# Designs tried in a protein design chat: VHH binders against Protein STRICTOSIDINE SYNTHASE-LIKE 2 (SSL2). Part 12

Target 1, 353 residues: Protein STRICTOSIDINE SYNTHASE-LIKE 2 (SSL2), of Arabidopsis thaliana (Mouse-ear cress) (q9slg8)
Amino acid sequence: EGPKHGGESMLTVQIPDFRLIPTTGALGPESFVFDFFGDGPYTGLSDGRIVKWLANESRWIDFAVTTSAREGCEGPHEHQRTEHVCGRPLGLAFDKSTGDLYIADAYMGLLKVGPTGGVATQVLPRELNEALRFTNSLDINPRTGVVYFTDSSSVYQRRNYIGAMMSGDKTGRLMKYDNTKQVTTLLSNLAFVNGVALSQNGDYLLVVETAMCRILRYWLNETSVKSQSHDNYEIFAEGLPGFPDNIKRSPRGGFWVGLNTKHSKLTKFAMSNAWLGRAALGLPVDWMKVHSVWARYNGNGMAVRLSEDSGVILEVFEGKNENKWISISEVEEKDGTLWVGSVNTPFAGMYKI

## First folded at step 25 (VHH; from i3 with S102G)

Design l6
Fold by ESMFold2, fold request of step 26:
Structure l6 (fold): chain B 353 residues (1-353), chain A 122 residues (1-122)
Amino acid sequence: as target 1 above (353 residues)
Amino acid sequence: EVQLVESGGGLVQPGGSLRLSCAASGFTFDDYAMNWVRQAPGKGLEWVSEISGSGGDTTYPDSVKGRFTISRDNAKNTLYLQMNSLRPEDTAVYYCAKESYGDTFWGYMDVRGQGTLVTVSS
């Protein structure tokens, strides 16, 4: 028997050397970042905490929280019901020159905290920060300090993200913030904009549109902000085999993209008939609950590494049996290790390649 | 084995100058961006400066910009930090650090040496 050619099985990475690392008292280590001294990773959890991995001690420590009002946030309860009060840190990035950790919190906006942790504080003026309804992801240029971040919807908060998917909402935005205390919109009219990553050389951004199952490339140039045109972009990758979430540079080249779930017959049908989703929202149905039940039985998380120059899939991470993930939000690669995250697992994955 | 050996520290008065050196071995020096990092007594590590593999690009935080100059001599596998207009808050152990992933700004700073102590006291 000859090997399959051009098929998924030839690109799928099998990684037998792995650990599943439980998170303490919370779920959803969905994004990871290491500081510029190689320590970490840091990850945000369902109760509004950000925790740091101490590799030498094989444990998590509490590093930061995204709100000072902590009553009722931690402990055994349905954290999804309290995220809008307690915060839900999603994207994380360090600023090299200050050591500050910047945080895209789904409900609390764009925040930061110093290198020793504590209670995160707002980066933007209050009015600008309150306009962020679903802050999802960010990346920071370590040479310039410019912060690029995404707001997935100006209509739907994370607690109703299925509504954004079903409605055809296109209010997502890609923005930047520098020391002018102004937020500049780089792209608008995005459909559930999600992960953002700077290119290796800092000359473009890749931006995930989850609802379109595609990734856009936005070219950065030194005078592009002078023009008020927002048409300096192109499609980088499309037709992805699942719903993309976060995107992260790989030190081996290219970009890892987490795919929350591989496409099924239902999801393919729904994407081909978007008007049905809009019509279904008119029904008295709790679509978040319906999705939650569906994902429990049908979730099949995967991740792909894309070529930086062509957007083609170079590598696939998809588990089986004990290594199966219901959902994958991100792969962060460091020193031959893949850190695998999910929006709803009580653990992080650590895979040695 | 990667080795980084810092030297040139000492005691200086405020307003004085020092030049630090870092001798590198065990890797192809000009393929890597290099950094200086410092640690004040009782404090964490603080990034001080970065220089590209070619030496063509340098960056500094505001705390030292205009006072410190990073440079390298790729023929001698040596990194330098010229520190001028020194202040008491510059007192620290200074380390050189190799970029983890080559000539890129996306990796982490690999601090390996014993460092060299700079004391600025009035």
Scores: ipSAE 0.695, ipTM 0.894, lowest interface PAE 1.2, mean pLDDT 88
Fold by OpenDDE, look of step 25:
Structure l6 (fold): chain B 353 residues (1-353), chain A 122 residues (1-122)
Amino acid sequence: as target 1 above (353 residues)
Amino acid sequence: EVQLVESGGGLVQPGGSLRLSCAASGFTFDDYAMNWVRQAPGKGLEWVSEISGSGGDTTYPDSVKGRFTISRDNAKNTLYLQMNSLRPEDTAVYYCAKESYGDTFWGYMDVRGQGTLVTVSS
């Protein structure tokens, strides 16, 4: 069992300077990635665009889209209604060897686009891609080119992710795509698997299981003594103070984990009683809307940096007062700056630490 | 200040060989993985090779694998790229690039030299 974080001393990161960066026309810069030359970050938005930050100009530019069908995708409307047509890029990672940007799109599956951007293309054959229903996150080993990616559910689409959570769905998968163009399932029966990240040395994967509020470690080297001691996976971290979403390596060591919502007594109770969720789903209630409204008023997003070896919380990022986050999906750290993303905000946060 | 100075570029015929050097200063050289990158005319930057701080691990893209060899002399703070079986498509300005986060396989290249031109032509 992984470490429990109750009562542990946490270092709160005081952020003296921050900048809110609007994402004009769309929401949900929930993931960030820099290319291997330090440019970016790149992020996916609710209207299906991938945009690139120009640091020198302090603006976003369009970089790529996950579908050529763009009619009705942009503009002031509820993008959630069209995301199945327009795409929803959630996970981003660059291939060092080719410069290609790989994309985990919730609806379009696993895609890639060249370094100059444009319309992304599917990486997997149609049959395999169609089996993906909620592609969510990915990471690439820059040395081997192997792509690790998650599918949160084989039943629920992104627009119904609350249903997945409430139903106790456990059809999520961790998968691998290698240079032989084959897909291998590494882990299955995961409860809303979300973020995935390679370790600092590439020895293992950390996989966020959101519905279980835990992070799993999957050892990649089967010959390692450590991997032999574990069946398929071990719990890296549990008892997190909220629902974990994405996970990213920190250059200072360890991993940043975004937490969408802090746990309440009610959420804990609900999580312990899955039958309640299922019962609730039977009611004529739009739970996505309910959750959205609730999050707007009661949401409290935070992020934690976990130690690489033990999964202990090293740092806590939390907005104060007027700068509170409704939710935090991801924290990307680069050169003393934290990029903070949320699925629910029309902006990204840039914090100098 | 971190400085990287490339040398060894020139004109070579297809099938020929060339050895590039990069003199590094301003940082603890052996604490950082190093890279070679190149930029062909009208194209973007392309990663060419990586070597760990100790020199024990090297990686290459398929485009140069088997033809290029990256090495380093930590005592001399020098990075090398041996290029064999050169092709016209290898024509580019070659840059030495420092890894941002030390001896890691991930991260970005934060500093590059001024580059050295390699032209492969008959």
Scores: ipSAE 0.809, ipTM 0.914, lowest interface PAE 0.6, mean pLDDT 91
Fold by ESMFold2, fold request of step 26:
Order: sequence, then structure tokens, then C-alpha cells
Structure l6 (fold): chain B 353 residues (1-353), chain A 122 residues (1-122)
Amino acid sequence: as target 1 above (353 residues)
Amino acid sequence: EVQLVESGGGLVQPGGSLRLSCAASGFTFDDYAMNWVRQAPGKGLEWVSEISGSGGDTTYPDSVKGRFTISRDNAKNTLYLQMNSLRPEDTAVYYCAKESYGDTFWGYMDVRGQGTLVTVSS
């Protein structure tokens, strides 16, 4: 039966046409961005490369690297062992006025590279950039050029992200960088802060707190009517069905949120008993390896599109059978296509809707 | 079918002025934000200006701010760029572009025309 005019509700997205696009020589196409001329997407990989998809040639090309020292970075090995020297680009955003690509690299900080690619360079003064222990995500206002970015923890680097999840760490920050060349902290005391997205009209940011399974709304305009909170932020969405990662605007309205894994009885138990996580970190156990093995066999990635005004789930992306994702970090929607990313797959997903 | 036809380019001296026009057809013009984009010889595309569907909001990069003025006439389906205080580095082919997703600044710029050449030379 044809479409009806009514309210939107939660539904499972049916994807009749899909394609898995291998990433040559590396894993983890976890975030995607298109440039302002519609080319791309661009994505960061586990070996410190940023690659660009050439749609007319159906292939990836090397676009940029986040460190100049490339010995031992590429090729078949455990890239997680080398991320801290090779770089790990996560969030990506273009500045419309310059064509520069800005990069949140988990280890190298806030970087940028020109529209022709190459070796990325630091955006911030060295002392400020070195304070970024886990640079995760960013977004840029195309009208003002203001860069909003997140540092997931001042204590835990990405190579020990389980520590950030388990410890009760609340050192995450939301910051901005603008034409004054200064870094301003907008919000602090965040628990594993992750994705950030500017609203359609530029009057607020949505900020993901992965460890709290929620999304905050931070109001940007001092002259705007404030939220019901006197702290310049409010809860936008909570009780999400999984651990949220990146958040991206949808051209159809609202925001796509990647959920690294859907909640299970085990994850629900872990969230209800956070003090056990702190105690467990005291044991002589490699919790990164334990989690890696567990996720390989038990991970169930999904994504949701949230309503712009209410944070209600409008659509769900969740695979079954051969279409199942162990983990989903992001969905980037362009021209009726969903680009689906993960921190640990050797491919990107391309799903026509 | 979307059509964008640029005109008004030419040779001018530094400090001079030109007014570019873009005739649009094949879509509902006032539903879309519009842009000007330029390409210097041997270079990539560079964004020059954006105007909202109603014409109420305009945005410029620092390189042209204060010198260029974007405008539109929705009754005539025409986009304009008034270029003042021209410099040799403004030499480029200028294109108009439709925003991909409507009256928003979050989409990409759809460049379709042949462009109009502006040469700023003594």
C-alpha cells in the first residue's frame, strides 16, 4: 500500500540493495564526510591514512596521513599496537571557506590538511594540542568556520578506551576553536564524550556521552531562550538501545547515531553495576583483549535516526544474517545512500534506501 | 532538468567592477540556496558566496568579504554576483551552483554550467 500522511514512528529500515566496499590494507572506516562539492566520502583508517572514495572509478585513493613517520604503519599487522605512533583519524569535517579537511586524530590531536591532501598539520598551538589525550569528533559551522570538537578523556587514550568506559572517568570535554585562535571549553565533566553535531540552524550542538548512553543538547546563543536547565545544556535523548558513538545530520532531517553495540543482558548488567568496572580495572587483566574477544562473538551494531526537535527514534538500521554488523560507529547519509562505518571492519557499508 | 547559465564575465582592470548573472531553470528556484564558485586556471573549485532561498541570508569567505555581494531575483529565476575592488587573484571561471538539499547550508554545491570567465589584468 502507498505511503500515508501521518506522524513518524520507530521502524526498522529495510535495505534491499547493499554493497560492502573493502578498505585496502587497513581496518576501521569509522567516520565519513563528503566535501562541499559532493565528492567522497573521506574516511580515516587504522593505519593513520585518510582515504577518499572515487565514485566514478569505484576505488579508494590515499588522500592524507596524520603523521609523517610511516615506517611500520601500513601492511598486515595488529594496527592497534601502532596507532599511538601512526595516528588514528576519527572525526572528519570540511571547512567550506578554505576547503581544508579538519581531522580529530585520537593521538595526534586536532589537525588539518588542504583540499589536495598530504601530511596533516596541527591546528592548535603545541601545548594545547598535547593536552588532547583522545580527540574524537568535530563539526564545523560552514557560515562562521567555528570548529567544535571533543576530547573523550584527559586521562585515557584510545588504546585503553575500556578504561574510559569502566573507570567512571568524567574528564571528557566539548570545546571550540575560532578565529581568535583560542580553545574555549564549552562543557566539561563528560563521560566518554564522543560524537558532536551542530544543529541545522546553528543554535545548538548535540553531544554524545557514550558511557552514559545519552545525548546532550548544548545551546550556543546567549540571547536564545535557554533550555529548562540553568546549566546551558539538557538531555536530548537517553535510554538508547546501545552505546552511542558518532552523530551526523541527515539531509531528511534529524540525526543518525551509530550504536557500537546493541544492549544485551551482559551490557545492561554492566551499566547497572558501574562500581564493578572500577574494581575490575584493579585486576591484572588485559581488558582491551577481553572486550575484543567478547565483541567479536557477541557484538550487535545498529544505528538510529533521531528527530531533530524531540530526539524520538524515527528509523532504525540493524542488520540480520549476512547483513549483521558487529559494531557500527556512524551512518552518513547522502543522496539516498547510507554509508555505514565501524572501528574494526575491513570495509565500509554502502546501502541504498 | 536543471540548467544554470552564467554570464557577465570579461576583462577588467584591478580595482574595477563586474556583475555576473546566472539564469536558472528546471527547478523551483526559491526553494534552494544558491552559491557562486570559482576556478582559477589550473586550480580546484573555490567557494565564493552563498545566499538563502529567500535572499535574506548571505555568507562569504574572508577572501571576498566586503568586495563581493550575492543577490537573487526569485521572480526572474536569476542569481547575481556584484564584484567590486577586483584583484588579479580574482581571475577565474565563475560558476553558479544549486544547493543539493534545498534551502540549507549543509548540502553540497551542484556545479552544472559552463561558467563565465573573469580576467583581472592590467
Scores: ipSAE 0.695, ipTM 0.894, lowest interface PAE 1.2, mean pLDDT 87
Fold by OpenDDE, fold request of step 26:
Structure l6 (fold): chain B 353 residues (1-353), chain A 122 residues (1-122)
Amino acid sequence: as target 1 above (353 residues)
Amino acid sequence: EVQLVESGGGLVQPGGSLRLSCAASGFTFDDYAMNWVRQAPGKGLEWVSEISGSGGDTTYPDSVKGRFTISRDNAKNTLYLQMNSLRPEDTAVYYCAKESYGDTFWGYMDVRGQGTLVTVSS
């Protein structure tokens, strides 16, 4: 059983230098990735664009899209209405060997685009035996080229992810794609699986199970000891102080985990009484809208850095005063800088630590 | 200051061989994975090879696998690239590059040398 983090002493990261970086015309820079040459970060936006940060010019440029059907995608409208056509890139990772950017798109599935950008192509056909419904996150082993990725639900699409949470959906999957072009399911029956990351040495995967507020560890190599256990996975961390989203390696060790919402009495109560969510789904209420409004006023995002071996909280990141985050999806650390992203913000945050 | 100095480039015929060297200084050499990368004329940077700090693990892209061999002498702070069966498409400036976060596989190339030109032509 993994460590419980309730009541543990945590170190708060003091952030003396903050830069707000707007994502003009779109929301939701949820994920960040740097290429192997240190350029970027790259991030996906609500209008379906993947953009690249030019550090020397302090601006975003368009890099790629996941569909050629771009009419009506950009501009000041509710992007959630068109995201199934325009794409919604959520997870990004580079392949070291080819320089290709792999993309987990919530609607388009698993795609890739060359190092010069453009229109991404399908890595996996849309017509799989088990079709991807809500592709969310991915990571690539640079040595082997194996792609690990998550599908949050086989029932719910991204535009209805609150429904997935409220229903208690457990149809999420952790999968791998290898050089044989085969897809294998590693874990199934996950409750809104989200972020995935390789360990520092590549020995295991950490996979975020958002609806359970926990992180699972999946061992990639069969050790003599684990071969005896029917389960190649264990709880890495549980009792997290909020709903975890994405997970990223830290160069200082361990993993950054974004938490979309801190737990409240209400959320805890709801988690303990799953029937309430199911009952609520029967009401003629748009719960996505309700949630969005609620999050705007009551949201409290944070991030935690977990230790690599034991999953202990080493650091806590929280915005200060007027710069509080409604939600935090991901923290990407590079060279003493934290890139912070959220599904709900029209900007990214850059913090020097 | 981290310094990487490549040498050994030159003109070679198709099918020929060449050995590149990289002299490293300014950091603990064996604590870091090292890479070779190349840039062909009019093209972007391409990863060519990686070697772990100890030299025990090496990786190659399919484009050079079986033809190129990366090695290192930690006592001499030197990285090598043996290139065999060279092809015209191997023409490029070759750079040695340091891994950013030590002996890891997932970092980026934070420093590279000035490069050495390899030209494969008849």
Scores: ipSAE 0.883, ipTM 0.949, lowest interface PAE 0.6, mean pLDDT 92

Design l6
Fold by OpenDDE, fold request of step 26:
Structure l6 (fold): chain B 353 residues (1-353), chain A 122 residues (1-122)
Amino acid sequence: as target 1 above (353 residues)
Amino acid sequence: EVQLVESGGGLVQPGGSLRLSCAASGFTFDDYAMNWVRQAPGKGLEWVSEISGSGGDTTYPDSVKGRFTISRDNAKNTLYLQMNSLRPEDTAVYYCAKESYGDTFWGYMDVRGQGTLVTVSS
């Protein structure tokens, strides 16, 4: 079993220099990716756009969309209402060999777009044996071209992800798409699976199971299984101090994990009493709205860097009083800078470390 | 300062061969994976090949697999690209590119040379 993080001393780092970069007209830059040439980052927004950061000009430009149906998608309105039509790009990864950007869109499934951007095309049909319903994250092995991606639920869509959490849904999947254009399910019965990342050497995957507040390690080669378990997977980390979302490799070693919300007595109690969530779903309450409001005030997140082999917390970053981290999703590190994503903020965080 | 200097480009007929070299300086050469990239006229940069720090692992896109061979001489701080069975579509400026994070497979290209022109034409 992976390390339990209850009561362990964590290195808390203060961030002295940071920029909040507005994402004009949209929210939720949840994930970041740089292309092979170091340009970017690229990120997906609530209105369905994928935008690219121009470092020299200090601005975002439009790069791609996941649908040609763009009418009514942009502008100052509630994008959650139209995200099933406009798209919601959540996961991004470049294919080194082709320069294509692969996209995990919550509604459109697995797509790709060429290096010049534009309208993305389907890599996979939505109608697999089991249809993709909440495609969330992906990573690509640059040596093999294999795409690993997650589908958070076969029942719930992104706009109802709180329902998935409250119901105790365990229909999430970790999947593989290879160069033969075959799709394989690697893990099933996951409780709101979210981020996925290849290890530093590519011998295993880490997959975030948000609803269980843990990270699983899936060994890609049976011969590489260091675990005594006959299972192809093990718990990499558990007892995290919040709800883990996305996971990314750190160039300094290990993995960055965005914790969306810190645990409270209430959340811990709810997790220990799953029947409460189910009971609550029976009430005539819009729990997505309730959560949204709650998150504005209590949705403090954090970033943790986990050690590569054992999943021990090495570093912890939190927002300052003047800069609260709300609904943190992902941390991407490049050249001494952390790009911090969020589900709901109208900006991307850029922090020099 | 990291420096990469490519050489060996030129005009060659289809089906011909060329060997490119890249002289590296300003960093510990064998601590880094190295890449070849190319840019054809009017097109963007394309990854061509990667080699690990030790030289033990090499990877290629399908476009050049079986025709190109990347190698390195760490004692000479030199990267090579043997190009065989050249095609007109291989016409490009070829760049030697250093991996950003050492001997990793998932980093980015942080430094490249001035490039050497390869023209494949009848």
Scores: ipSAE 0.879, ipTM 0.948, lowest interface PAE 0.6, mean pLDDT 93
Fold by OpenDDE, last read:
Formats: sequence, structure tokens, C-alpha cells
Structure l6 (fold): chain B 353 residues (1-353), chain A 122 residues (1-122)
Amino acid sequence: as target 1 above (353 residues)
Amino acid sequence: EVQLVESGGGLVQPGGSLRLSCAASGFTFDDYAMNWVRQAPGKGLEWVSEISGSGGDTTYPDSVKGRFTISRDNAKNTLYLQMNSLRPEDTAVYYCAKESYGDTFWGYMDVRGQGTLVTVSS
């Protein structure tokens, strides 16, 4: 079992040198990925676009979309209302062998697009893809080509993810897609499963279970894959100081985890009293909107780097002074720079460390 | 300074063979996985092969699997690519490329050589 972090005093490092890179016309650069050649990062936005960072020009360019139906998708409107049509790319990973970008889209499922971008196509057969309700994250083993991906809920869509949290939904799945074109469920009954990452050596998966504020480890060298069960996993880390979202490998060792929101007395209380959430769902209230407003003021997140073997917190980063980190989703490290993603900010963070 | 120098390219007929070499310097060679990549005329870069630091693990895309063999001599700081059963579509500039984060599978290409041209034509 992994270490518990709930009672630990954490050393927070302030990052003095940073840039906030606007994502004009859209929100929520939630995840980042670099291609094999070091270009990027690529990120998905609230209007369904996948954009690429041009480092030399310091600007984003359009790279791909997850649907050809783009009318009404872009522009200054509430993208949450159209994301089921326009797409919402959340997870990104490149296939080294083909150069294809694989996409976990919350609504369109598992997709891929060639190295030159364009309109992505679904990877799975229609029947399998339709079974996905909230495709969230993915990682690819570049040596084997196997795709590991998460579906956060079979009931709730992304636009209602707060409902999933409040209801105590445990219909999330960790899945595998390989060259046989078959999908295997590795873990089921997960409470809002989110980020997934291969270990440094590729010998296990770490899977973020957001609603439980923990990370699970799934060993890949084990021959016994139990579908529709939790029998083949262990807790890597629990009692995290906030709600974990995405997880990424660090080139310095271990894993970066974006914590969307730090724990407070209120959130802890809510987690301890699950019936409150369920009761609240019965009220005629738009809880997504409530949460959105709340997050602007109280949704302070953080980034934690966990050790490879034991899941111990090695580093903690938070916003500086009035520069609050709101709704943090992911941290991607490259060449001394942290790219910090968010669920709903109009910018990506670049932090030099 | 990291330096990679490719050699061994040339003109070969379809079905022919070539052996490319890459001389590495400026870093601890065996601490890093190494790659071959190629760029065909008018196309983007394509990954061709990877080898672990020890040489124990090799990986290929389907496009070259069974035809190409990557190897290394750590004592000589040299990377090799044996190319057999060459096809016209294999025509490209071939580069050796250093893994960015050491002996890992998930890094990126941070340095490559000047390249060596391989032309497969009748």
C-alpha cells in the first residue's frame, strides 16, 4: 500500500519565473503532450480544438479537431453547451511508430489523427466506441503500441462531471486497446477515474481515481487480468491534499500530478458525508455552474511530484501570491519548464524551474 | 557538446542492403537509448528504430520490422542500422538521434546528426 499524505506538512515551492499563455477564444488546456521530435506542446481546448505551440513564434496554431461538425463551436460563447457536438479533447498521446496523435475525447471517444493534423477519426469500432461515455485520459507504450485509456463514467458526461462526483458514481473504467483491435477492461467500478500513465519502465500503470483522492497501481507484468473487478490493483498513493486529475511522468523521476482543488474543511466534510452530495443533486440547481463560480474563488489547485516507487510527495508547487492556480489538471515537464494545465482557465501556464 | 555523425548512405538497388553507422560523442553513450529516424523527400520525420542503452531491447515500426536491424557498440560509441531488402519508399535522409531523458522509452529526440542520404532506385 502506498503512503498516506493527508496529515503531512508540505513544502511549497514558489515559482518566480512564469508565463501565462492565453488560449484565445477557448478555455481549459487540460493536458499537454510533446511529439517524439520535441515539438509542441499540443493541448485540447473547450471549443474542441487541438492546438500546437510554436515555440519559435510564441503562438498557438490549430492542429486538429475531433469532429467535422464545427459550425458554432468557436467564438465567445459558453462552450459547455456545445462540447457534445464540437468535441472536448482531454487526453493526448503520440504513437511513436506512426506519428499519430491519439486523443481521448470526452464525447467522441478514442480517436487518432495523423502527424499533420486535421479531422481525427475514431480508433475503435462503432459498437465499442459508443460504449464510451466520458473518455478522459490515455497513454501509449511506444515499444508495444498498446493504448491505455480511461472512461470516467458510464453514466455521466463531461459537462456534468460535478454530478458524477456528487453522486458517488463508480462506473469508471481503465481499458487497454492493442493491435488486435480489442478493448480489454483492466479495472472497473472506479470513482471518477481520470489520468493514466505508464511507469518509467513501462512495467505498471498509475491510474488517478479523482473522487477517492488516490492513485492506483496496476502491474502490467501480471498475467491475470481481471475484467470488471478491482482485484488486480494496489493503492499507490492516498490521502492526497486535493483532488487529483491527470498524471504524467517526470524526466527527473517520479510522476507529476495536478491537483484540481486543494482540500478544505468543506471538501473533506463533503467526502465524509456522501449522502449530502446525493441529496443536493435532487435540488433544481445547476451544480456545474455553481462549481464554476466557486472554483474562480476557491478552486486553488497545486502540482505534486510523487516518487516512482513509494508515491511519496517530493515536490509541491502552488500559485504565487495573487496568481492562484485554478482548477489544475496536469503538469507536463520538459527541459526545465513545467506546463501546467487547467480545466477552465483561458491560458496555459509555463513555469521555469 | 553532443555530436552525432552518420555515415554509410548511398545509392542501392531495390532488394539491396546498406549498413549505416553513427559516431556519438559528448555524452555517456551507454546511458542513453538511441534512435534512427528518417525523412523522405517532401515528407516529415519518421521514427525507424530504437535501441536501449545496453542494446538488449530493440523496437521497430511495422514499416521496417523484419528488414532493419539496429545495434550498437558501446565500447566504440557507435550506433548501427543494418538495412536489408530495401525498397524505393525507404529513400530518405537517415539520422541517428539521441533519446532526451537517458535510457527511457518515452522521451523525445533532442539531438540528431547531419544525416546520411539513402537512395533506393533501379
Scores: ipSAE 0.886, ipTM 0.951, lowest interface PAE 0.6, mean pLDDT 93
Fold by ESMFold2, last read:
Structure l6 (fold): chain B 353 residues (1-353), chain A 122 residues (1-122)
Amino acid sequence: as target 1 above (353 residues)
Amino acid sequence: EVQLVESGGGLVQPGGSLRLSCAASGFTFDDYAMNWVRQAPGKGLEWVSEISGSGGDTTYPDSVKGRFTISRDNAKNTLYLQMNSLRPEDTAVYYCAKESYGDTFWGYMDVRGQGTLVTVSS
């Protein structure tokens, strides 16, 4: 069965006038955030830098780095091989009260940096931060300052994310960091947990479970406190046309979800039979390389905007032919503009709607 | 066009009080959350307070909580900031700002006016 439509939903495919904005010297502007004064966007890159777009000057400037040791991080080499040393910022969110930028770095954990940039520092105590193997996404409640964040796997680092998918790993977690300065696990046993977004009213979280091709809703209200189980969730959306990545609120209502690659019934079957993937991992095959070659020829990225009420698809973003995205990680919407990200492109997309 | 005009600033001794006003026009005032923002000499913008469209919800950072009170008069399209127990570090140009996405805390603050200078000095 295909994607569901409900209510007065209307699918829209947007191929407007657009602009591809190069990310000089690095790849993978995969997530975007604007500060609370509307400046930006800010995005993390393959070499461990966080850069800021200066709209009035049409250029990126260096804003922050997630490691202090920068030898060998920048330049024309395979950044995949150095991400574990140089950092790979994936998720970004500002705290309204302080102006600090919080960073989910795939290798360095949960970090923050002041509003003037520089070298980010650890938010959590060393032991707790080092337990974060693959920190992916975060969102912050602007009224309370509570940080919600995800760790995709406690076993597989980002540089071997195909291993997490193939093995059937279920060590992903959704967590919060609040005014007690402690980390609380809200959901565990998640399969490649990815994007997280607070609802408009702050009464629930949506969290992406990439390996299960679904989006969960976790209620933050009193009913979750009364449960004997700490795993309070329901399915918000399933049957999506691709593998979900990041999720971001839309100012027009609902949530944009990046879909890295359209999925098939075969891929769903394969993921439901994790022993096949585990057996394949025993072969002398570089599965990251196999996937990278496959994606180059078969990738078909897209994004959907989901209704806040029902989780049905309201709008579809997908390029065609020479305008096709091999992969899309996120859509960040601001003032009638869609900023489109990908994990491995040397550019960001800017599309007016 | 959206216009925000701040007034009420001046020179005040430490421990004193001031009341700032912001006259708003060019939009439906009560459909938007409103903010106060300040900029100290040589520093960047700092958020000071926010009030919902109805006036029912207010939020403050710890630096001003208990000393500053934001309010609004929707009939007069006017935003206020009552500042008590003023300190030298409160010296700044104060701006009012419209929330970009309506009566919500999820947008950005649209700072437009010239601001009003508050100087706290003895």
Scores: ipSAE 0.686, ipTM 0.890, lowest interface PAE 1.2, mean pLDDT 87
Fold by OpenDDE, last read:
Structure l6 (fold): chain B 353 residues (1-353), chain A 122 residues (1-122)
Amino acid sequence: as target 1 above (353 residues)
Amino acid sequence: EVQLVESGGGLVQPGGSLRLSCAASGFTFDDYAMNWVRQAPGKGLEWVSEISGSGGDTTYPDSVKGRFTISRDNAKNTLYLQMNSLRPEDTAVYYCAKESYGDTFWGYMDVRGQGTLVTVSS
């Protein structure tokens, strides 16, 4: 099936009202979640903090951390150097039954913290948690309490994610954690798997495969033996105009997908020639730094809302002129407002639609 | 304006039963999933039960599963919670709460009533 983006007049949402919400002292509000009472959003930052937005006061407050080792974590330094100690919360989801916040931390694994916040604790046994190398995203079925989460690579850590992309790493996994406290791998051999989201009815999962610029659909037949098959997936969307990151449900239907970088001829060429990436990795070059510099000057983030059934692009969100995004990791929609997050910005965006 | 009015609370002995009611107005009742939540003294809000707009789907946390039953009468715009085998830990103010985005299970509870007190004590 050809790129599902063809010929339909994409409604460009020109949002006149933009509010920049600074995340003082840290970068990367790349994921947002509201609790079941509508409070928040909550987001994870580059210094390892999870913060909560107080709507009535228009400020962030500290809510939780993923480690008690906090010395040297906050402040004006390169947080990437300390994120393996300080934590890097990337994915957030609430459990409706307990009110607990579950956290996908790139280094600390799968964690949870109570509704009052504090220091999060690992939910998996040590052996299972240690097998996680780059925990990235999660979603929870509010009916069953089952946690679905992604591990982007078994080889590369977050601080070297460009290496994963350049090497053509395909060791990413989609997993589930259920009430029996067991972890099951649903999909393996994924190329930099990233965002995961349940469908509106909970009948399937969408999982973002960033390095392949596609989204996979995994059908959840809890009652069928077929759900255990690693081969029970289909392509939901492909040929996306950039590298997709996180995926979230929209209350208007479908899914918001953040795109970090628009495709260029160069990126397409590089993607088609994996040997080049591997060769480049052999050079004494810090490719993370190269990428960061490149993204700062040439990055072009956008977001798309995809239809729930067919994965057709329904809406495009793109900043213009002075409000252009270097990258967009996630869009969270609530009550006519879009929260836009990026791994590379010291702020979140709030747009009224 | 959306209004939710809970009733049916009271004092009951352990092992006893109560039936709570919630009268809803100000919105199309059957277009929205409904919830019961509770708040025990000194504790935060806890989700107790959810029911779809049609009443065909119900969900419970493990803490009340098998003891509580949520139901609704869409013709009367009324939500119910049958509570059996009550325990002291069930003591709380109980609220009915409306889902934010209609007949969904992943939204948030945007409106709740004033609540009704349930006390389970010997």
Scores: ipSAE 0.890, ipTM 0.954, lowest interface PAE 0.5, mean pLDDT 92

